VHH binders against tRNA dimethylallyltransferase (miaA). Designs and how they scored, part 3

Target 1, 307 residues: tRNA dimethylallyltransferase (miaA), of Elusimicrobium minutum (b2kdr9)
Amino acid sequence: MTIIIAGPTAGGKTDLALNLAKLIGGEVVSVDSRQVYKYLTVGTAKPEGEYKNGVYNVDGVNYHLVDFLDLDKTYNTGSFTADASNTAYNINKKGKTAIFAGGTGMYMQSYFGGMDVLPKADQALRAQLADIADKEGKQSLHKMLSEADPESAALIPSGNLHRVMRALEIFKLTGKKASELRTNGFADISQNNFMVYIEWDKEELNKRIEIRTQGMFGGMLKETQDMLAKGYTRNSPGLRSLGYAEVIDFIEGKKTKPEALERIVILTRQYAKRQRTWFARYKNMYKADGSALNAEQILAEYAAWKK

## First folded at step 4 (VHH)

Design a30 (from z9w with S103T; framework vhh_7z1x_3)
Fold by ESMFold2-Fast, scan of step 4:
Structure a30 (fold): chain B 307 residues (1-307), chain A 121 residues (1-121)
Amino acid sequence: as target 1 above (307 residues)
Amino acid sequence: QVQLVETGGGLVQPGGSLRLSCTASGFTFSSYWMNWVRQAPGKGLEWLSGINSGGSSTSYADSVKGRFTISRDNAKNTLYLQMNSLQPDDTAVYFCAKVRGYTGWDLFDYWGQGTQVTVSS
């Protein structure tokens, strides 16, 4: 069982997800490209939690895919889909509901839409395959493809060495047949999943972003100073999270505190607008009023949906 | 039905003091960071002070640091703001607001009409 909660930054997604998890005995999977980073809690809006039996726990609820990645590491759609797949499997294996909550729309689309990523060319593997073709003939590679991926072999002529090698490369590097890859266009994931979108009046959301930024600044400053002291820089992937460059500019004397705050507010409002534009693509979402969020109501809507 | 009810405002002279209270209901008060914010006539909302769930950590806006003290009583579900050395620029409607934590500004709520503080001779 799976529930998706989406909405703009500062929109109440975390509180709704936690309250739902408590009602159904579920666990939350964060859909957020920034909350994955260790040490950056305030500026990423990671909920306050503590580790219980090795799992990040927020007010009695296990909260997954937060607080595990070093600031020097990148995180992308492929990383998310692999981690989310393993996490959801383990939650469901325990007989619990996975509640996916966040605002990173591309991550939701990749995971629920079933997108596959093609592997990069492997020059060493290609050299090995080319050597086989030179010593045993092109037919030898086609025979290998016929054994690994009969569907691709039926479609690719044995004389087309480039296509045969690519299909074998995919299979050898991923364990997945080229014929099995899903590369279809945009799928409306709200059609096959219970998906909640938290709606806000633009002016009200902008006020919440402004107040939030003011309240978060002190904590972001301390986190940033601590990270710079550990040798991280403005070029560390984790510190490229929204707002931290502006805090670094303040620390370095390039911005005053009011200038840094104003810039963070502007960037956060722009991010919220991009999120609204992204999620407008989904036509079967349940629209929840951000000013009147009710977990019991959402649960009732889910029960009605799954009929 | 989350409710936050602010009381304790009024008219005071410059240099005076007031203690504001905010009584919370409809949620587990001890699980949330609490904040005070204000809105002066014709101006936007200004964040003033925050306190963590247990009361061990507090933060303040530069405009009120050293003059205002935030505190909480989790047994009474009540948040306080002690305001000293009040200035005419402190004239505003004062609201209390909850967030999940300093890091969880997802749901910033201020409820009711707030409490009016007027600093005037």
Scores: ipSAE 0.278, ipTM 0.684, lowest interface PAE 5.1, mean pLDDT 85

Design a31 (from z9w with S103A; framework vhh_7z1x_3)
Fold by ESMFold2-Fast, scan of step 4:
Structure a31 (fold): chain B 307 residues (1-307), chain A 121 residues (1-121)
Amino acid sequence: as target 1 above (307 residues)
Amino acid sequence: QVQLVETGGGLVQPGGSLRLSCTASGFTFSSYWMNWVRQAPGKGLEWLSGINSGGSSTSYADSVKGRFTISRDNAKNTLYLQMNSLQPDDTAVYFCAKVRGYAGWDLFDYWGQGTQVTVSS
C-alpha cells in the first residue's frame, strides 16, 4: 500500500522518507505547500537533488511534487490532490510503493480522505477487460470487482459493464478502490493507511528550529535576492513562504538581521505548533521518536501493520 | 551509533587563539555537512559555521566571520574550528553537529559532549 510520514517542520521527515524508500525500492511524494516552488531550496528545506530522466532525484530516490511551480502561481488542496493522484498512479504502474512525506496536513487530508482526480482511460487495460467479459460473461468482471472493491460492487449492478470496468480500471491503475475516492474529507486517514508521526519534545524542537534558522539565513538571502532580481516581489505566492518576507524586510532595510532571524524563529515555532495540533486529530498513527529515528524499525512496524 | 567528541577548549587570554577538533565515528563522515554551534552561559544556541561534505563550501555567522575558520579532514574523520582574535564574548560551550546534506535542513542532529572555551585574563 502506501506509507505516510508526517511530522513538524525540522523534524526529520525527509531523511526518514529517503531511508525508507531505499529499503523498499520506493519513491517519495512530497506533501508540502512550499517545496513545490522552483528556486526556493534552502528556506523550504527542499532536499538537494538533480534531475534524472526528467524526475527530481535525491541520492538515488525519485522525489515527486518538488521544484516545479513558478513563484507567481498559487498551489492549493485541489492542485495537490490532482498532482498526487497522477503521481501515485505512475509510481503504482511501475510496481513501486509511494511514500508520502510532509507536514502540510490539509493536503494529506484532502488526498487521503477526499475524492481524487480519476486516471485517464487505459486503452490496453480496457481491451483486456472487454476480452474477459466477452469470453467469460459480464458477471465475471463484477465478481472481480466484488473481490477488489466490495463497496463499489454493492453499488454497481453486475449488468452495467461500463461502470464495472471503470471501477476495476481505477483499482488496477491506482491501487485505490473507487469506493475510497468518495470518503468524507474529515475521515481519520490513519485508520486505513500506515501513517507515521515524528514526535519531538517541544523544547528540543524549538532549539533545532533556532539554530537551523541561523544556518539557513545566508542561503535564503541569496535566493531572495535572485528572485527579486528576476522581477518577483513580496506579493509573489512563492515568496509568501515562511521566512522570505522577513528576508525581504532585511534587504529593504526594514529589519536588522537579528530582527529578521528572531521573527523567522517565532513564526517557524508557531507553524510547528499548528502542525502538532493538526495531526493530533489522527488516532491510529505510529509515533516515532524524532531523536531516535530508525528506518529499519519503521519498516518492521509497517510489515506488522500489514498483517 | 553516532559519536562526536569535541576537544581543544580551555582558558585563553583575549586576542589569543584556539583550535577545536571534533572526532566523528559511527557514520560516513565524508557524506555529511558538519557544523559548529555554541552556547554561552544563560544564552540560547548560536550557529557559528558550516562546511559541506567535500570541504569546498563554507559559511559563517557574522559574529565570527574573519576570525574563525572551519575545515575538515575526511581521511581522519575530523572537523576543525580555528579560532583567532578571541574575545570575552566568545566564552561558551562549543558543540559539533552533523546534518545530512541531501535532506537539507530537515534534520540537524547529534550534538557531542561539547568543549568549554573561556576567554579571560
Scores: ipSAE 0.290, ipTM 0.692, lowest interface PAE 4.7, mean pLDDT 86

Design a32 (from z9w with S103P; framework vhh_7z1x_3)
Fold by ESMFold2-Fast, scan of step 4:
Structure a32 (fold): chain B 307 residues (1-307), chain A 121 residues (1-121)
Amino acid sequence: as target 1 above (307 residues)
Amino acid sequence: QVQLVETGGGLVQPGGSLRLSCTASGFTFSSYWMNWVRQAPGKGLEWLSGINSGGSSTSYADSVKGRFTISRDNAKNTLYLQMNSLQPDDTAVYFCAKVRGYPGWDLFDYWGQGTQVTVSS
């Protein structure tokens, strides 16, 4: 038994998931690439919780796949699908419903659709790889690919820098070998799952993002200062979460506070737009009005759906 | 259903004080962070202050820090904003808003109608 709650950042997914979980005695599985990180709570919009019997608990509800990863570690679709599979199995074994809630559409598609989605080009990662090639020679990247994905390395000539970089990029971003990706077709996961999408008017969501960013800034600043004091840097995977680079720029005097806030708002609005575009692929979602979320109404729709 | 009702606004002279109240109903008030935001004529929304569920932690925007004090009474389901040293630039409609968990910002929801504050000589 599974319910999926999707929607844009700042859209109310957490509150809806928690209220649903309380009504049915369910547990929440976070579908979020950033909430996995320890220490970063404010900027990742991780719900405020505490540990009960070794499980992160939010207002009486077990909340899985948050707050477990060190900032120097990466998390990707391969890691998510393995962890989510184990977590859902354990929830269902207890006779409970797993409520999957989040906005990381690629994770959701990979887990429920059983099919891999290719990541977009990552400019920062490509710049890093290009720097390695400039300093150590282009053969150095092919050696890295040979270690990560021997099958792709055998097929891609060492002199074809663009293909080598793309295969490495795929591996670094997804944890899966380019040679083994299942990319044939796009499964509509809403066809076989009860899937809720929280819809917002663009202008109303943009206002909420702006207010949220202003309220979050102080907490993000404290978290960032604490992490930098511990020896983490702007290159630590956890600190590459949306907004933290802008906070670091503020700390380093590269941006004023208004400039940092403006940039975070812009990036967050762009992220919300990309989420809306992603989830538009699913044709059988139940559309919930973000301005009038009602968990009991959603539960009634779920009961009707599963007949 | 869920309601947030703001009161306490009015006309005040520069340097004066006002205390705003927000009465909440239809949800478990003590489980939510509460916030004050405002909108000045012709401007966007500005976040002013937040207070955690138990009242032990507060935060403020730079524009109001040292002049405004947020507080709450969970027994009365009421949020307060004490505003001192008011300036003409504080003229705005003031709204209270709930959010589930600071630092875990999810959604500002259930806006009230707001209360008008006018600072003018």
Scores: ipSAE 0.392, ipTM 0.748, lowest interface PAE 3.7, mean pLDDT 86

Design a33 (from z9w with G104S; framework vhh_7z1x_3)
Fold by ESMFold2-Fast, scan of step 4:
Structure a33 (fold): chain B 307 residues (1-307), chain A 121 residues (1-121)
Amino acid sequence: as target 1 above (307 residues)
Amino acid sequence: QVQLVETGGGLVQPGGSLRLSCTASGFTFSSYWMNWVRQAPGKGLEWLSGINSGGSSTSYADSVKGRFTISRDNAKNTLYLQMNSLQPDDTAVYFCAKVRGYSSWDLFDYWGQGTQVTVSS
């Protein structure tokens, strides 16, 4: 059994998930592309925890898929789906409920919807493929597609360079054939899962983002200084997490503290807006008022949904 | 039932001092980060200071750094804010707020009407 808790950054997802987990004896699986990184606790809003029996534990609740990845490593939907599958299997094997909580909508869709979300265009890869087409002819790319994904090659004319490149891009970025991915349908994951979305008034959420950013800055500064001292750079994947570039700009004298804070607030508000747009696609979510979150009420709604 | 009760406010002259207290009940106080925030007349909320669950780490807004000191007594379930060198622009309602570490910095729980601090000559 599975419960999904989604919502914008600064929305209270973590506390709701932890309180719900305590009520049902469940465990939390983080759905977050940044909390996977070690050392970056403050700026990623990773729950403060400690390791118990080899598992990251937050106030008595096992909290999975956080704090395991080196800052030089990347994490993607494929990595998340594999890790989440193994984690959910182990939670269910113990007879417990897995509570998936986070704001990385692509990860939720990939895992629960079975990879029906196509990857974003990769300009570097497209440039590489365009160079191959220029030097060897567009037939060379169609030949590559024929070897990687014969069904897509049969459907896409060799002269349609954009379509051929897209199919190859999908294969290279996901390891999956475009012919195997759903392209003409979007799975509404809220249809078959109990999915909670934490709603906030835009103005109220913006105030929360601003005050949170003020409180987090000092910790982010210390973490950033520590990581730079270890040899990581602004180009390390972990330090590309939202807000850390602005903190590095402050450390390097390129921004004042007020300028860094203002920029982090703007980027965080933009991220929250993108999350609201993403999750608006799910039509069967239970909408929870962010200003009045109640884990017991959510549990009652889950019990009603299950019947 | 979670409750936070702020006390210690009042009228003070510029350059004076006040000590605010926040008494917590209905939750395990020692497991939560605690914060002080204020709201001046006609302005929005301003975060002032935070302290981790064990009291070993503190942080301050630039506007109060060096003048205010946050502390806690986990045995008494009480949070404190020692305010020195008070200025007229420190006039505000002061609230304490709990969060569950940095993962919960987006969820400030206010239980009480705050405590009014007026700095006037």
Scores: ipSAE 0.066, ipTM 0.576, lowest interface PAE 7.2, mean pLDDT 85

Design a34 (from z9w with G104N; framework vhh_7z1x_3)
Fold by ESMFold2-Fast, scan of step 4:
Structure a34 (fold): chain B 307 residues (1-307), chain A 121 residues (1-121)
Amino acid sequence: as target 1 above (307 residues)
Amino acid sequence: QVQLVETGGGLVQPGGSLRLSCTASGFTFSSYWMNWVRQAPGKGLEWLSGINSGGSSTSYADSVKGRFTISRDNAKNTLYLQMNSLQPDDTAVYFCAKVRGYSNWDLFDYWGQGTQVTVSS
C-alpha cells in the first residue's frame, strides 16, 4: 500500500513521513528533484542520515531516492518514475508500506497519474530553436520535427512556428513524441490515493523561510566552496538547486551576504507559492495543519480511508 | 500543549551582559534542535544561534559569533543564551524556536512569546 505526503518547502514533510513510517513499519521514498544530489545537504534540506547496509537511513527508517546523483548529472520525471517504480516494488516485496514524501508535484503526477506530464517551456532551448529558424528558415525546424515525430509534423504546418517548437521541445526534453502523448486531461491522483497536504498560513510560512535561510547560509557556503574546489561550476546541474547561485554570487563578490540572503528568501517563497498552486489541483487530499501535525491522527485517517 | 517561555531580558548599557533562558514544555526537549532568533523594531527575523539535541554541536550568525554562547540543560528542559559585549544594535525581542526533529533546517514549528532586550545608556 502507498501513502503520499505533500506540502510546500520548509513545511515539515520529512518529520511527518518519518514519524508515520515508524508507526506502520514503512519506508520513505523522497519526491524531491534536489535531494537526489550528493554533497548538497543543507541547501536541499536533506534529512540527516547514515548509510546502513548500503541504504540511506534516517533514525531507523530507510529513506530512498536521496544522496545518489553526481552534480554533473540531470534528473527528470522519467528518471524519477523508473527509480520510484523499482523502489516501491522492492519495499512492497518486503511486505512494507511505501510513503512518498516531497514537494516536486510533477514527479508525483507522473508516477501516480500513470501518464507523461508535459515539460515546462525551456527558454534556452526555445531560444536555440528560434535562432535555427531565423538562420535556416522555418522549414528547417519542421524538417527536424519530421525526423523526430513524423505524425506531429503531418498535423502541424511548417508556418506554425510555435506549435512546431513546442513539439520539438517536448521530444528534446523527454525523448517522447508529442504525437504519442494523448493527454486524457489532468488525472486527480488524490482521487485514488491517500494523499496528505500540509497546509501553512502564508505569512507564517514566509517568516519561517526567512529564518531558515539565515541558518542555512553558512552550511551552503561551505558546501558551495567545496564543490567549486572540486571543479563544479554555477552551470553544474546540482548547483542550479535553489539558493546555490546566490551563494556563488556572494563568493565571487557580486552580492553582499544580505543581498544573497534576500534573494534566496524571495526565490524560496516563490517556490512555496508554486507548490501551493500545483497541489490546489487535487481535490481529495487530507489537509493537515502544519502548526499541529500529528502522525497518529494521520494514521487513523489512512486506516479509515483504506477500509 | 507545546510552550516555550523566554526570560532574562531587560535594559543594559553598551558593553554589558545578559543571560536569556527559555523553558520548554509539552514535548521531548532533549530530542530537538533549539535555536535563538531575534527581531529588532521594524525589521524581520534574524537567526542567531542553534544547538543540537545533545548540546555537542553549535552554530552562530556572524553578527554574534564570539560574543554570544548558546547552551542547554536537558534535565531542566531549558535553553540558554549568554550575551556578552552587548551593543545598541542588539536591541530586539529575542525568541527561542523549536525545529522539527529529523532535519537540522526543517521548519521552526514553535515559537516562544519573546523577551525584550534593550541596549542603551
Scores: ipSAE 0.084, ipTM 0.596, lowest interface PAE 6.3, mean pLDDT 85

Design a35 (from z9w with G101S; framework vhh_7z1x_3)
Fold by ESMFold2-Fast, scan of step 4:
Structure a35 (fold): chain B 307 residues (1-307), chain A 121 residues (1-121)
Amino acid sequence: as target 1 above (307 residues)
Amino acid sequence: QVQLVETGGGLVQPGGSLRLSCTASGFTFSSYWMNWVRQAPGKGLEWLSGINSGGSSTSYADSVKGRFTISRDNAKNTLYLQMNSLQPDDTAVYFCAKVRSYSGWDLFDYWGQGTQVTVSS
């Protein structure tokens, strides 16, 4: 069995998931593109836990797909889908309920819906690919595409840089081949799954984001200093997590603390807005009031949903 | 049934002092980090100070460091904020808030009406 808990950053998803898991003897699978990274706990809002029997454990609850990836590695929808499938299978094989909790909507859609979402253009990635083409020739990019997505490479001439770059961009950002993407309509994953969405008034959530960011800054600063001391940089994939570039700017004297905090708040509010827009497409979610979260009530709703 | 009740606010002259209290119920107070936050008229929320579950570690926002002192009495389920050298800019509604330590800052909880502090003549 499976329960999905979705909601914006700073919304209480982790606490609700942990309380539900305790009530039913379930385990949590994190649906979060940043909590996968080791060492980054405060800025990613990763629940504080310890390893028990080789599994990350938060207050007695096994918490999967957190704290395993080195900061120099990338993670994408393909990686998530494979890892989540294996994790859910093992949880269900033990007769336990898997509780999927997170705010990375693309990961949820990819895993539960089987539908693929086209990523927006990534200017930094396109600049990297353009640099490769300039230094090594157009054929180098087409060779990369041939290795990643042979079907797209067969259809796209090597001289068509725009199409080659787009296909590579899709693969690099999602881990899925452009040739295999199914984009004709969205599967409403809330139709076939018990899916909870934690709702907040926009203004109330924005206030919480602001206060949370202020409280988190000191911990993020320590984490960032430790990672830079280990040789990681602002270009390390893990340190590209929301807020860490601003902390690095503060460390390097490029921003004052108020400037760094203001920027992190703006970026976090923008992320929450994108999450609200993403999840609004699911029409059969149970809407939980963020200001009055109650795991026992959610469990009762799940029992009713099962019919 | 989580409840936080803030008291101790009032009108005070610049340079004066106030001590705020927050009584907690409905959860194991001694297990959680506790925080003070405020909201000035027409402004957003500002985090001021945090204290760990046992009271041995504290942190402060730069705006109040050296002027405010956070403390707690776990036997009374009460959080305190001693405010000294108050300035007109300290005028705000003050809230106490808990953060579940095991949530890694996912949920920043606060309840109650807060307590009004006004610093003016």
Scores: ipSAE 0.218, ipTM 0.649, lowest interface PAE 5.0, mean pLDDT 86

Design a36 (from z9w with G101P; framework vhh_7z1x_3)
Fold by ESMFold2-Fast, scan of step 4:
Formats: C-alpha cells, sequence, structure tokens
Structure a36 (fold): chain B 307 residues (1-307), chain A 121 residues (1-121)
C-alpha cells in the first residue's frame, strides 16, 4: 500500500501527493534532503502546515519527515531509511496508504531498493586518486585498495587503474567495500512499486523555476536573516540548501538581488537536470504530464497496476 | 558525535607561514582519508589537499601545490596543514574534513566552525 511520486524540483509533486492523499485517506512521506530542516520553509519548498496531535499536517493530510532537524545537523540515506521504515510501518499499521513524494533519488533508491546505493563518480576524489597514480605509480593505489578492501584488491590487477579507482571511490564515498556492494545489482524500484514521474518540457520547467524563484526570494531573505541572528552561518548544513548561500551573499552586499536570483535560477535548473538523469534509470514508471496533473487519473492507474 | 576541531589560524602578512591543526574524535581516524578544504569570502568550498590513512600518499589542488604540505599523526588523532608563501587570496576559513560516505551537495563531513586565516598587510 505504497505510491511513489517523483519528479524535478518545481514539478508539482507536493500538490499531486496532497490531492492523492485526500482521495484515498493516505499520508505523505517526504523524500527530500532539505525539507527535513526546521525554520527553512520557503526555500526548501516545504508545504505550509501546522502540528496536529504531534504530526505536521498540511490541509488535513499528515506530512511526514519534514521540519524536525536542527540546521547544524546532517541527514543522510541511512537516517532517511531508518525514519522512512518506521513512518511507513506506522501508516500501513493504521490501514492507510503511504505516499512517498520527493526528488531526492538516492533516498528513494536506498529505502525501496533495500541495499546500499552505489555512488556516482566524484571529480574531487578522482583528482586525488589520479594525482597519486601520477606521482607514486598505479601500485600505490592498489596498496590503498589492499588496505581498504582486500577482496577487491585480490580480484583487480594493480595495472587496471579504472577498476582500482572505482573500488577505492566506492569505499571512500560509502565507507563500504566494493566487494560487499552490488555493482551490477541496482534494483529497479519501479518494477515492484507504483511509481509516478512528473514530466515537463524543458522550456516550461525553466519558466516555472524562474517564476518560483522570484516568488520565494522575500521569504528566503526573512528566513536567512532570522537564522543568521540565531548564530547559524553559511557553513551550517541546513543553510547549504540550494539558494541560501546566494541570499546570504545579497545580505552581505556581495550580490545584488538580480544577481542572487539569476544564480539561484541557474543552480535550480542544474538540479532539475540532475534529477531527470537520476530518474531516467527507472524503466517502469508511469509518466504524468506536469502541465495536466490529475490525481483521479493517477489513482485509476494505481488501481490498474495493483491487479 | 564525529568531531573535528581546527586550530592555528590567525592574521599573517603576505609571504608568511602558518601551521593548522585538526584534532579528530568520534571515529577511527587512522582508517580514513582526511582532507583540508577552505571557503573564501563570497566563494564556495574549495578542496585543497588529501592524505591517505597511513600518511604515505598525498594530493594537492593546483592552487596550493608547492606551498602547502598536509601531514598526520595517527597516534594523536591529528591532521596538519603547513602553509608557506601565503597570498592575500589564501584568506579563508579552513576546515579539515572526512569524505562523506554519499556524495551530494556537500561532499565533506566537517564538524566545527573551522579556523580563520587572514593574509593582509
Amino acid sequence: as target 1 above (307 residues)
Amino acid sequence: QVQLVETGGGLVQPGGSLRLSCTASGFTFSSYWMNWVRQAPGKGLEWLSGINSGGSSTSYADSVKGRFTISRDNAKNTLYLQMNSLQPDDTAVYFCAKVRPYSGWDLFDYWGQGTQVTVSS
């Protein structure tokens, strides 16, 4: 009794999830690395809500995994998986459907895939490893792999720089040995779950991002000023959320308002592109037209899917 | 509960030197690559240098090669950055960092306010 709603930032995921929840008497679980933070509502696109019976509630719908984390704290896939498991269990125990809605693909994969997520290539780490290979030879990287993951080192020749670097990259990024992770085994979570992806024309989504960013700036400015007054800084994990550094630059006189807005728009469009690339790996999603979202149609598709 | 405490920053004139220290707690320091990163006023995070678990292998950003030296003392759970030939553009808050298990918007796990380095006459 689970529905997944995915899509790019500014795509309409929240409104679709809320309308679906109202139709079926379900509850929403946010799949978002930024909406977890307290105090940051506007810039994280957290839906406006109030606490009812100890639960964040948006227009009569319980909305989970938002608004609970201090800005000095970090949140990761392990934290999300643990919290999401407990939340989904409690929703399903009440005989309700859990609607997972968000754009943080790593969190969705970690929870629904039931396995460690394999990391993307990391340019800074690749530069570190390449410099070591150039200065000390390929044997130095293989020695590092022998220390971190002896099983992978036994299988990968020292001369195979590509394989050695990938195994080290996996270890450094995940803390887990490549020998213990599924290198060819990412579960396609859309095979076993009803998963909706909200599709947008690139130009139309770019217009939506620009309009949204203009409308959000005032609220983000007030939130940022309040957080800086409380002693938080641009290095606080919560304030590293997309757009807040640009708002801080405006407050500090380093950017004009138009410059800050332009930069936020660029970064948001880049984020939307990365989300489209991530979700393209799932081959069994129901594709919903973002310009014509209809919760009743999605519900009919879900009913057909579960038969 | 991972904590990284940076010290050794301060005001220095161009051409001067400083040595930064980072004391680690809450994890097995000797098992991890450690890094130095900085954030200059109005700029994003810049990775500067990394050192392997055993201290035998190091890497540097082109902006600091030949001027900065990274080292570590695993018995003391301490990471060091020796900074020579400092330039005004080196003015920044300096953080030591453990690589985050999952890369995202913030690659580096850094726990503290960092240490301020100001290069000015």
Scores: ipSAE 0.000, ipTM 0.106, lowest interface PAE 19.9, mean pLDDT 82

Design a38 (from z9w with K98R; framework vhh_7z1x_3)
Fold by ESMFold2-Fast, scan of step 4:
Structure a38 (fold): chain B 307 residues (1-307), chain A 121 residues (1-121)
Amino acid sequence: as target 1 above (307 residues)
Amino acid sequence: QVQLVETGGGLVQPGGSLRLSCTASGFTFSSYWMNWVRQAPGKGLEWLSGINSGGSSTSYADSVKGRFTISRDNAKNTLYLQMNSLQPDDTAVYFCARVRGYSGWDLFDYWGQGTQVTVSS
């Protein structure tokens, strides 16, 4: 048994998932590329929890795929799919329902649809690759591609830096070689799964994002200072999480606090818009009003869906 | 139904003080984080202060730290904002807002109508 809860950042997915889990005795599997990282709690909106019997627990509910990855490690679609498969197997083995909750649509599509999805451009990753090319020479990226994806390297000339970077970006973000990707057969995962999408009025969601960002800034600042003190940098995969580059710019005197906050709000609103666009591709979702979320009502809809 | 009602706004001279109240009904007030937010004429929303469900933890925006104090009375289902050393730049509509969820900042789901504070000579 599986329930999927999707929606934009700041939309209430965590609260709905936890309330559903309590009603049915289920467990939550986070579908979030940022909450996997240790130490980054405030800026990733990771639910506050504690470890019980080696498992992250939020208010009596086991909450999986959060708080386990060092900031120097990468996490991608392939890593998520493997971890989610093992986690769901163990939840089901206990006779419990797995509730998948999050906003990282590519991870949901990969796991439930079993299909290859091309990632969008990642500006932070591209900046890292550009820095490598600047320091080690343009041929260095083609050598990296030759090791990661020999077939793509054979097809892409070493002088075509843009294509080399794109192929590396695909590999780093998905764990799959660009040469192996097949994107033609989209599977509508909402057709075969009970999938909830939390809808918000655009103006109300934007207001919530703005206020949330202001409240989170102090905690993000402390987290960022602590991580930099431990030797992590703006290029550490964990610190590439949305908002942390802007906090680093503030610490380094490159942005004022209002400038950093404004930029984080803009990026967060853009992320919410990209999530809305992504999830619009699913045609059989149950649409839940974010301003009137009711776990008992969602459970009733799930029972009706199963018939 | 959930309701948040702000009172205590008005006209005040620079350097003066006001105490805002927000009365909550329709939910278990003692279980929720509460926040104060304002909007000055022609500007966006500004978060001012937050308080946890039990009242033991508070946070403030730099612009009001040391001048404003957030508090709550769970027995009366009431949130307060004590505002001291008021300045013309504090002129705004002040809203109380409820936060639910397990990350503290997860969901601002209910807002009051707001109360007008005008700081003018």
Scores: ipSAE 0.080, ipTM 0.583, lowest interface PAE 6.0, mean pLDDT 86

